# Designs tried in a protein design chat: VHH binders against FYVE, RhoGEF and PH domain-containing protein 5 (Fgd5). Part 21

Target 1, 194 residues: FYVE, RhoGEF and PH domain-containing protein 5 (Fgd5), of Mus musculus (Mouse) (q80uz0r647to840)
Amino acid sequence: RALVIAQELLSSEKAYVQMLQHLSLDFHGAVLRALENVEQEGREPLAQEELRQGLRELPAICDLHQGILESLEQRLGDCGEGQPQVADIFLAREQEFEHHAAHILQFDRYLGLLAESCLLSPRLATTVREFEQSSQGGGQSMKHRMLRVVQRLFQYQVLLTDYLNNLCPDSAEYDNTQSALTLISKVTDRANES
Below, E stands for the ipSAE of ESMFold2; O stands for the ipSAE of OpenDDE; V2 stands for 0.75 times the mean of E and O plus 0.25 times the DockQ between their complexes.

## First folded at step 23 (VHH; framework vhh_7uia_1)

Design m3 (from l4 with S105T; at its last look DockQ between E and O 0.70; V2 from the best seeds 0.75)
Fold by ESMFold2, look of step 23:
Structure m3 (fold): chain B 194 residues (1-194), chain A 123 residues (1-123)
Amino acid sequence: as target 1 above (194 residues)
Amino acid sequence: QLQLVETGGGLVKPGGSLRLSCVVSGFTFSRYWMAWVRQAPGKELEWVSSISPGGSHTYYEDSVKGRFTISTDNAKNTLYLQMSSLKPEDTAVYYCARESVYMRTEYEYFDHWGQGTQVTVSS
C-alpha cells in the first residue's frame, strides 16, 4: 500500500511541476517582458522593481520541485512490487524548502503589486488575462493559482502521513519518513507564524 | 466515504447577510486546505475563498474580500462562510470543497465537493 502512495506522490509531483513551469516560465517571463516595454518608454514606476523582486521566488520553487521530481522518477520509475524509498529525497533539501516560506510571507503584497500594476499598464493587464484564459476552467483566479504554489508542502504532510501509516514501524524508511515529516512541518509552522 | 454537506443558502436582499455551513465527515478535516467555490447561472466555477489547515491563513478572491469571512470549527468538523453586504452578482450555487492532494493533472484544484447550496440575492 506504501508503494501505491509513493506512486501517487510521484504522479502529483509531475502535475505540480507542470503547473510551476507554466507560472515560472510562461507567466513570470511574460510579465517581465511586459515590464521591460514600460522601461523602453523611459518611465519606470516604483512598483515595477518591487514586482520583479517579488516574482523571483517562483523560479526557485520550480527548481526545487524539478529536482524532487527527478529524484522520485529515479527511485520509483514504472510501477512494480517492493518497498519504496523516497523519504531521503526530502531530507536532502531542507534549505530549499525555505523558498516556500519566503513566498508565503510576501504573497499578498506581491499579488497586490501585480494587480496595481495591471491598473496602470494595459499591456500587463492583457498579459495576465491571456495567461488566465490559456488555462482550462475559464474562470480560474490568478490569486488561487498562486496560492496553490504554497499548498504543496501541506499536501506533502498529508501524503507522507498516509505513506508512513503504511510502512513497517521497524523499517529504516519508517524512521526516515518521520524525519521528513518533521522537516516539512518545521517549514510550514514557520510560514504560519508570519 | 467522504461527505461534505452545505447548508445556509437562501433568498436575501442586496446588502443582506447569510452564513453558509459545511459539515464534513470521512477525513481528518484539520489536515486539509478547504475552500468555497461558486457557480453563477451560465458561468464557470469561480474560487471564492480558501483556508489553511488549522485555520491560520485565509484567502479571498478580490471581489469578495472585505465582505466574506471563511472560518472553521474543528470540534464540529465544520467550515463556514460568513457573507455580508451581499450583491446580486453573488447569486450562485456555493460549494464546499477540499483542495486537492492526490492530483494527476495541473488542473485538479479540488478533489471532493459538496452538493451545493443556492444563494440568491434579489430585490
Scores: ipSAE 0.641, ipTM 0.828, lowest interface PAE 1.3, mean pLDDT 81
Fold by OpenDDE, look of step 23:
Structure m3 (fold): chain B 194 residues (1-194), chain A 123 residues (1-123)
Amino acid sequence: as target 1 above (194 residues)
Amino acid sequence: QLQLVETGGGLVKPGGSLRLSCVVSGFTFSRYWMAWVRQAPGKELEWVSSISPGGSHTYYEDSVKGRFTISTDNAKNTLYLQMSSLKPEDTAVYYCARESVYMRTEYEYFDHWGQGTQVTVSS
């Protein structure tokens, strides 16, 4: 039963990473290119810098989850019908989850800056619009797509809790999974502290 | 069976207020992100607002920020959308939706929807 849940975790991670790659590679890249043009025009350089700083978390977060996905694939491929070990995948990456914390804390700020910048730059506005109209996004707004990055941590809470409930309480994996849940909760709660 | 049932829609004048409700059944309400989305005539589905499990995190589309408030009552398994300062451009069918946890595709944002409730803002 725990294995089945771990497989669901892997399946959802694959889908999430695909979405995240689209954000990191296509959206982030396109926006940065557009912003370079805005800067050349001498428009609000400080605001643009702050926006770039806010968006720079996307590639880092993408790298994090690509690593998680690779590790999940490896672990679940190797365990056969036995007890999987997946909790340590999250624990080993505690420092990298700080990028999520930053994303959550700065979410409204940098997206607000992006919206303002779109008012000033038709090119940037077009870039964002084209991204929103892309087939890979299911017609959702850029802001909602960016919100999925925040939501993924909460998805982990659900998935890992279900995983935990199907583990032997006396197992090392049980303890590690609790630790992983604690780690994720700390990251999601940080937004409330600011 | 999972169900989401929206209520509270109606006709209102510009500047008026409405409170939408969504009663959820068939799943643990407090475990999921919930959202309001809307579809205006001839337009695509538009995300309006989302709320985290427990309600600690709320997010809004820019066009409704400061006017709409999303909230939950876990004891009642109910999602709310308080709408104020309504504008004609807010006219749409409003849907309550559960945000996906077990994504099957990269663009699967919602896995369950209500039937929707009509909101019409007109002078």
Scores: ipSAE 0.893, ipTM 0.944, lowest interface PAE 0.6, mean pLDDT 92
ESMFold2 (binder alone), look of step 23: mean pLDDT 84; pTM 0.851

## First folded at step 24 (VHH; framework vhh_7uia_1)

Design n1 (from l4 with R104K Y107W; at its last look DockQ between E and O 0.84; V2 from the best seeds 0.74)
Fold by ESMFold2, look of step 24:
Structure n1 (fold): chain B 194 residues (1-194), chain A 123 residues (1-123)
Amino acid sequence: as target 1 above (194 residues)
Amino acid sequence: QLQLVETGGGLVKPGGSLRLSCVVSGFTFSRYWMAWVRQAPGKELEWVSSISPGGSHTYYEDSVKGRFTISTDNAKNTLYLQMSSLKPEDTAVYYCARESVYMKSEWEYFDHWGQGTQVTVSS
């Protein structure tokens, strides 16, 4: 049952990485190019830089999860019928989860800046609307799509709790999974201060 | 069995208020993100608001922010949407939904839905 839950973690991580790639490579790049047009017109250069700073967390989060996905594929491709070993994948990347904390803390601020920038730039507004209508966005609003980045850590808490409940308490994997849950909880608790 | 049941809809004049309720059963309510989603006549689904497990984080679509408040009462297994300053554009069927623990695309994010409650805002 633990292996089934680990396979579900892998499957959902694949989908999450695909979503992150769309946000960090396609949307983020298009927004940055549109912002260069606004800067060339000499309007709002400070707000534009502040927005760029907020958006830089997306590529870092994408890199983190590409690494997690690669490790999960390696571990679960090698594990046939034995107890899975995945908790250390999260523990090895403890400091990189700070990118999630930063994103959660600044979420509403940077989406507000984007909305203001769209008012000043019809080209940027068109870029955002096109992303919202893309097949990857499924017609959902930009804010709702960006919220999915916030939600992943809470999903890990549920999945890792279910995983833990199916491990032998004497095992090293049980102890490591408890540590991984503690790590994730510290990140979400730090973000509660927004 | 898993159930989500919405109540509290009705006819309201512009500027009025309504409180929607969603009573849930069959799952650990406090472990999941919960959401309100609406569908106006002839329109596509529109996300309205989401609340984190435990209630510490709330998020709103821009058109309703400042007018709507999402909340939970774990003792009653109930999700709420307090709506104020209602506009004709808020006319829709409002659905309570549970968000999946798996990352999914499109509206498959919501793995369980209520049957909806009608909200009509007109003069």
Scores: ipSAE 0.532, ipTM 0.774, lowest interface PAE 1.7, mean pLDDT 82
Fold by OpenDDE, look of step 24:
Structure n1 (fold): chain B 194 residues (1-194), chain A 123 residues (1-123)
Amino acid sequence: as target 1 above (194 residues)
Amino acid sequence: QLQLVETGGGLVKPGGSLRLSCVVSGFTFSRYWMAWVRQAPGKELEWVSSISPGGSHTYYEDSVKGRFTISTDNAKNTLYLQMSSLKPEDTAVYYCARESVYMKSEWEYFDHWGQGTQVTVSS
C-alpha cells in the first residue's frame, strides 16, 4: 500500500516537473526577453526588476523538483516489491524549499507586477497570452499555473500523510516521513507571515 | 458518490452583490483545494478563485480581486463566493470545482465539478 502511494507520488511528480519545465524554460525565458525590450524603451525599470526577481524562483524550483523526480525514479526503480525509501529525498533538500517559500510570499506582488506590465507592454501581453494558450497550458491562466507551484506543497502534505499511514510506525521511514511532513508544513506556514 | 451543488446565482444589477454556495458531499472537504471557475457566453473557462484546505490561503484572478471573496465552512462542507460590485463582465455560469491532489494537466486539474449556477449582471 505504501508502495502504491509512492508510485502515485512519482507519477504526479513527473507531470509536475513537465509543467515546471514549461514555466521555467519557455515562460520565464520569454518574459525576460520581453522585459528587456521594455527596458530599452525606458519604461518602469524598477517594477520590472522586481518582477524579474520574483520570477527568478521558477528556475530554482524547477531544479529542485527535477532532482526530486530523479531521486524518486531511482528509489522506486530499485526497491522492487520492498519498502521504498522516499522521505529522505525531501529532507536532503530542505534548503532548496526556501525557493517555494519565496514564491509563496511574493506571489501576489510579482504576479500583480506582471499584470501591470502587460498593460504597459503589448509585447509582454502577447507573450503571456501565447503561453496561456499553448498546448502545455490548455488555456489556463498564468496566475493559476503559478498557483499550482504553491499547491504542490499541499499535495505533498496529503500524499506523504497517506504514505505515512501505510508505514510501520517502528520503521525509520516512518520517522523520516514525519520529518518531511514537518518540513513541508514549515514552508507552507511561512506564507501566512506575509 | 462525489457531489458538488451550487446555489445562489441569479439576476443582479451592476454594482450589486451575490453570494454563491457550493455544498460538497462524498469526500473529505478539508483535504482539498477548492475553486470557483466561470464560463461567460461564447468565452472559454476562466479560473476565478481558489482556497486552500482549511481556508488559510486564498487566491483570485486579477479581474475579481478586491470584489470577490472565497471562503469555506468545513462544518457545513460548503464553499462560498461572495461577489460584490458586480459588473456585466461577471455574467457567466459559475462552477464549484475540486482541485486534484494529483498534478494533472489543463482543466483535468479540476477533477470534480458542480452543475453550475447562472449569474447575470445586467441593468
Scores: ipSAE 0.883, ipTM 0.941, lowest interface PAE 0.6, mean pLDDT 92
ESMFold2 (binder alone), look of step 24: mean pLDDT 83; pTM 0.845

Design n2 (from l4 with Y107F; at its last look DockQ between E and O 0.68; V2 from the best seeds 0.74)
Fold by OpenDDE, look of step 24:
Structure n2 (fold): chain B 194 residues (1-194), chain A 123 residues (1-123)
Amino acid sequence: as target 1 above (194 residues)
Amino acid sequence: QLQLVETGGGLVKPGGSLRLSCVVSGFTFSRYWMAWVRQAPGKELEWVSSISPGGSHTYYEDSVKGRFTISTDNAKNTLYLQMSSLKPEDTAVYYCARESVYMRSEFEYFDHWGQGTQVTVSS
């Protein structure tokens, strides 16, 4: 049963990483290019820099989850019918989850700046619009897509809790999974400090 | 059987207020993000607002920020959308939706929907 949940975790991670790659590679890149043009026009360089800093977390978060995905694939591929070991994948990346904390804390600020910048730059507005209309986004707004990055941590809480409930309480994996849940909870709780 | 039932829609004048409710059955809010989405005539589905499990995090699309408030009553298993300062542009069918936990694809944002409630803002 635990293996089944782990497989669900892997499946959802694949889907999430695909979505995240689109945000990190296509959206982030396109926005940065558009912002460069705005700067060349001498418009609000400070606000643009804040926006750049806010969006900087996307590539880092993408790298984090690509690593998680690769590790999940490796662990679940190797375990066969045995007990999988997946909790340590999260624990080993505790520091990297700080990017999620930053994303959550800065969410309204940098997206607000993006919206304002779009009002000032038709090129940027077009870039954002084209991204929102792209097939890779499923028709969801950019802001809602960005919110999925926040929501993924909550998804981990659900998935890992279900995973935990199917583990032997005396197992090392049980303890590690509890630790992983604590880690994720700390990151999500940090968002409330804003 | 999962069910979401929206109520509270109707006709209202610009500047008016409405409160939408979504009663959920078959599952518990405590594990799921919930959302309101809307579809105006001839337009695509638009995300309006989301709320985290327990209600600690709320997010809004820019066009409704400051005017709409999303909330939950877990004891009643009910999602709310308080709408104020309504504008003609807010005219749409409003849907209550559960946000997906088990993403089956990169395009899966919601896994369950209500039938919707009509909101019409007109002078």
Scores: ipSAE 0.872, ipTM 0.933, lowest interface PAE 0.6, mean pLDDT 92
Fold by ESMFold2, look of step 24:
Structure n2 (fold): chain B 194 residues (1-194), chain A 123 residues (1-123)
Amino acid sequence: as target 1 above (194 residues)
Amino acid sequence: QLQLVETGGGLVKPGGSLRLSCVVSGFTFSRYWMAWVRQAPGKELEWVSSISPGGSHTYYEDSVKGRFTISTDNAKNTLYLQMSSLKPEDTAVYYCARESVYMRSEFEYFDHWGQGTQVTVSS
């Protein structure tokens, strides 16, 4: 059952990376161009500068998760008999993960800044609406889609708990999964306690 | 078995208020992002609001911000949507939903749904 859950982790990571790629390559570029026009017309509001700073973290978040996806594909693409081994993928990225995870969890502030910036710039509001209606936007709320960026760590906590519950308690993978859960839970607990 | 059951819908005049409830069972409610989603007649599903595990952070679609409040009561395993200053365009079937964990595509946002409760705003 552990292998099934590990495969679900892989498939959901593929979907998450696709979302990040659309946000970091297409939406992010369009928003930055719209914000640049506001700056060229006059001094930009502080809210728009903070939004620009938050959006610059999207490419780094995408790179982190693309690396996780590649490792999961390599580990699970072979599909051998026995217990899967994926927990070390998270442990090996502890420094990157903690840094990017903290920024992912702060995206709730950036969602508010996006709304404020759209009120100040009809051009930006139009850009967001057009992206939502495009094939890359899939007809979904952009605010909700950006919120999904922050939700991934909570998803990992659920996925890895399910995975742990299906591992042999005496295995090294069980111990490693507990360590990965501890790593992720520290970050998500801070977000929920604030 | 996992279930989400909405109640609290009804007919209300413009400017009125309603409180929707969603009682959940079959999963650890406090560990998941939960949402309200609505479907107006002839329209696509529209995300309305989301709440983080533990209830610390709430998010709203712009057209309902300031009028709707999402909340949870973990002791009762219940999600709420307090709606005020209701408008005719708020007329829809309102669903509570669990935000997906086992995503199969970048657009699969919800993995479990209630059957919905009708909200009608009319004079």
Scores: ipSAE 0.655, ipTM 0.838, lowest interface PAE 1.1, mean pLDDT 82
ESMFold2 (binder alone), look of step 24: mean pLDDT 83; pTM 0.848

Design n3 (from l4 with E108D; at its last read DockQ between E and O 0.84; V2 from the best seeds 0.78)
Fold by OpenDDE, last read:
Structure n3 (fold): chain B 194 residues (1-194), chain A 123 residues (1-123)
Amino acid sequence: as target 1 above (194 residues)
Amino acid sequence: QLQLVETGGGLVKPGGSLRLSCVVSGFTFSRYWMAWVRQAPGKELEWVSSISPGGSHTYYEDSVKGRFTISTDNAKNTLYLQMSSLKPEDTAVYYCARESVYMRSEYDYFDHWGQGTQVTVSS
């Protein structure tokens, strides 16, 4: 049963990474190009830099989850029908989750800056709108998509808890999963500080 | 069986207020992000607001920020949307939705939603 949950985790991670890749590769790139044009207009350079810094977390977060996905695929492929080892995938990446903490803490600020910048730059507004309306954007609100990045850590809490509940309490994986949950909780708690 | 039932919609004048309710059953309410979404005539589904498990974090679409308030009563398994300063542009069918945890695709944001409740803002 733990294996089934791990497989669900993998499937969910695949879907999430696909979404995240559009944000990191397509949206982020397009917005940066548009912002370069805005800078040439001499409008609010400090606000733009703050926006760039906020958005810079997206590629880092994407890299994190791509690594998680690759590791999950490998671990679940190697274990066959036995007990998988997945908790250490998260534990090994503790420092990388700081990018999520930054994203959570800065969420309202940089999205607010994005919205303001769109008001000042029709080109940027068009860029954001086109992405939202594209097949890659799926017609979803950019703000909601960015929120999904926040929500992913909360999803891990649910997923890993379900995983934990199906593990033998005397197993090393059980202890490691508890540690992973603690790690994720520390990051999500940063959201409470905002 | 999972069920979400929206109530509280109706006809209201611009500047008026409505409170939507969504009673959920068949799952542990407090484990999930919950959302309100809306669909106006001839438009696509639009995200309105989300609330974290336990209700500690709330997020809003920019057009409703400062006017709408999302909240939960976990003891009652009920999600609320308090709407104030309503505008004609807010006219839509409003749906209560559960945010997906087990994503099946990159577009799988909501895994369950109700039948919706009509909100009409007109002079």
Scores: ipSAE 0.884, ipTM 0.942, lowest interface PAE 0.5, mean pLDDT 92
Fold by ESMFold2, look of step 24:
Structure n3 (fold): chain B 194 residues (1-194), chain A 123 residues (1-123)
Amino acid sequence: as target 1 above (194 residues)
Amino acid sequence: QLQLVETGGGLVKPGGSLRLSCVVSGFTFSRYWMAWVRQAPGKELEWVSSISPGGSHTYYEDSVKGRFTISTDNAKNTLYLQMSSLKPEDTAVYYCARESVYMRSEYDYFDHWGQGTQVTVSS
């Protein structure tokens, strides 16, 4: 019941981490190398340095979610448990979720800077186009793929609500899950107000 | 029974406007990210716009940004796409879609689709 939903949370977290690994290891690395070529040509405007700084959020987000995935695997690897305990995994990582909020606030600006940088660097434009065309998902823009990074906190709200609805209301896990939902909502709301 | 129904498509001249609607039933869509996706003749599906639960975050593909506006009326479970300054390259079937929450793979973007509504921009 609750265990099934927790295992679906684990499965979706694994898929999310796979996406992050492609973005943070493959795309991010290729973009950084292309930006280095612009630097050597003496074309390092302030906008490109801002883009580089914003893209560094992707590795940090990936590290956060690898930790979450590992914790979920440890908690849910033992088949046959009655009521799972996963909410504290989120509660322990409040500050790390700050990286998500920063990414949300800067998302449109970073993609605008990337588009502008592609106009100034054919190598960067080729890198982005190649990554988009290599997508196994087909037909999705880089902007939408990166939007999925932003959406995880909102996905957690749905996943944890489903989870909460299947927990005993007088259990500690119920209370902790309510606290985790509040934590996630505060991060999302702060990003929304800026 | 989950259902997404698009309306509002049609033939319009370049520079014109249309408003697409998507009426949702079978779930309370205010808890989900919703999107518009289009497919031009002979082309692959192209993401157009997404809106967050509650409507506070909207995102647009660069070619439509500033011309299209995504919005919701949560009381009516209805998603909208206001299209203005339409161009011939906007000609496509437009689909309403729900963005996946229980991802089964990294490429699992949408879990429910409407039937689509045709938008044709021609002189």
Scores: ipSAE 0.649, ipTM 0.835, lowest interface PAE 1.2, mean pLDDT 82
ESMFold2 (binder alone), look of step 24: mean pLDDT 84; pTM 0.852
OpenDDE, look of step 24: ipSAE 0.881; ipTM 0.938
ESMFold2, fold request of step 25: ipSAE 0.642, 0.636, 0.636; ipTM 0.830, 0.829, 0.829
ESMFold2 (binder alone), fold request of step 25: mean pLDDT 83, 83, 83; pTM 0.849, 0.847, 0.847
OpenDDE, fold request of step 25: ipSAE 0.873, 0.883, 0.881; ipTM 0.936, 0.940, 0.941
ESMFold2, last read: ipSAE 0.621, 0.630, 0.595; ipTM 0.814, 0.824, 0.803
ESMFold2 (binder alone), last read: mean pLDDT 83, 83, 83; pTM 0.847, 0.847, 0.848
OpenDDE, last read: ipSAE 0.880, 0.876; ipTM 0.939, 0.937

Design n4 (from l4 with H57S; at its last read DockQ between E and O 0.73; V2 from the best seeds 0.76)
Fold by ESMFold2, fold request of step 25:
Structure n4 (fold): chain B 194 residues (1-194), chain A 123 residues (1-123)
Amino acid sequence: as target 1 above (194 residues)
Amino acid sequence: QLQLVETGGGLVKPGGSLRLSCVVSGFTFSRYWMAWVRQAPGKELEWVSSISPGGSSTYYEDSVKGRFTISTDNAKNTLYLQMSSLKPEDTAVYYCARESVYMRSEYEYFDHWGQGTQVTVSS
């Protein structure tokens, strides 16, 4: 059961990395292109710069999760050999999860700025709608899609708790999984302070 | 067995209010993001609102922000949607949904759904 849950962690990580790539490369790129036209139309430079910088943590978050995915693939991806060992993958990257904390703390401001900017710029509003309806956007509200970036750490809490409940309590992997859950919870707890 | 059961729908006049409930069983409710999703006649499913595990953070689709309030009562394993200032445009089947965790695609937003409850806003 532990191995099944570790495989679910791997498969959901693949899906998450793909989403991050679409947001960081495709959506952000489309917004930047639309903002170039808004500058021609006289929109204030400060508001445009804040919007441009609003996804600044996504590249580092994407790099973090690409590393996690690569490690999970190495541990699990050939034929399911041996006892699963995945908790140390998270523990090794403790400081890198700070990028999630930084993103969560500015998330509501970015959503507000994007919504306000779409009211002022039909080009930007069209860009967001087109991305929502494209194959990269999947046809769902951009606000809800972006919320999924924030939700990953909560998903880890569920996945790792289920994983933990299927490990021998005396094993090193059990202890490491408890430590990984503590690490993840510290990041989500800082988000709740806001 | 995992179940999500919506209640509280009905007919209400424009400007009125209504409270939807979703009783949850078969999983640890307080550890998941939960959502309300609606489908108006002839329209696609539309995300309405989401609430974080434990209830500390809430998010809303722009057209309902300020009029709808999502909340939870963990002791009762119940998700709520308090709807106020209702408009004919809010007429839809409202679904309680669990936001996905065990997913195979970035487009798999919800992994479990209720059967829905009809809300009709008409004079």
Scores: ipSAE 0.718, ipTM 0.864, lowest interface PAE 1.0, mean pLDDT 84
Fold by OpenDDE, fold request of step 25:
Structure n4 (fold): chain B 194 residues (1-194), chain A 123 residues (1-123)
Amino acid sequence: as target 1 above (194 residues)
Amino acid sequence: QLQLVETGGGLVKPGGSLRLSCVVSGFTFSRYWMAWVRQAPGKELEWVSSISPGGSSTYYEDSVKGRFTISTDNAKNTLYLQMSSLKPEDTAVYYCARESVYMRSEYEYFDHWGQGTQVTVSS
């Protein structure tokens, strides 16, 4: 049963990374190009810089989850039908999860800046609109897609808890999974404080 | 079985208020992000608001910010959407939805939702 849940974790991670790549590569890239034009026009340079810095967390978060995905694929591929070892994948990346914390803390601000910038720049507005209308987004707004990045940590809480509940309590993996949950909770708590 | 049941919809005039409720059963309510989504005639499903497990964090689409308030009562397994200053463009079927945890695809944002409740804003 633990293996099944780990496989579900992997499957979910694949789906999430695909969504995240679209944000990190297509949206982020397009928005940055649009912002360059805005800066060239001398419009709201400080606000644009702050927005750009806020959006910079997306590639970092994408890299984090690509690494998680690769590790999950490797671990689950290697273990066959045995007990997988997946908790340490999260524990080894504690520092990288700070990008999520930054995303959470800056969420309202940089999205607000983006909205304001769209009012000032038709090009940027079009860029955001085109992204939202793209086939890869499932029709969801940019804001909701950005929120999914926040939500992923909470998804881990559910997934890892289910995983934990199917592990032997005396196993090292059980202890590591608890530690992973603690790690994730530290970051999600910041979301609750925002 | 998982079930979400929306209530509270109706006909209101512009500037009016409605409070939607969603009673959830079949899963631990406090473990999941919950959302309100809406679909207007001829339009695609639109995200309206989400609330974190336990209700500590709330998020809104820009068009409803300051007018709508999402909240939960965990003891009652109920999700709420307080709508104020309603506009004709708010007319839609409103659905209570559970945000997906086990994503089966990059497009899966919600894994369960109710039958919806009709909200009509008209003079």
Scores: ipSAE 0.899, ipTM 0.951, lowest interface PAE 0.5, mean pLDDT 92
ESMFold2, look of step 24: ipSAE 0.628; ipTM 0.819
ESMFold2 (binder alone), look of step 24: mean pLDDT 83; pTM 0.846
OpenDDE, look of step 24: ipSAE 0.894; ipTM 0.948
ESMFold2, fold request of step 25: ipSAE 0.621, 0.605; ipTM 0.824, 0.810
ESMFold2 (binder alone), fold request of step 25: mean pLDDT 82, 82, 83; pTM 0.837, 0.839, 0.842
OpenDDE, fold request of step 25: ipSAE 0.888, 0.899; ipTM 0.945, 0.953
ESMFold2, last read: ipSAE 0.623, 0.650, 0.625; ipTM 0.822, 0.838, 0.823
ESMFold2 (binder alone), last read: mean pLDDT 83, 83, 83; pTM 0.842, 0.842, 0.842
OpenDDE, last read: ipSAE 0.893, 0.899, 0.889; ipTM 0.948, 0.952, 0.945

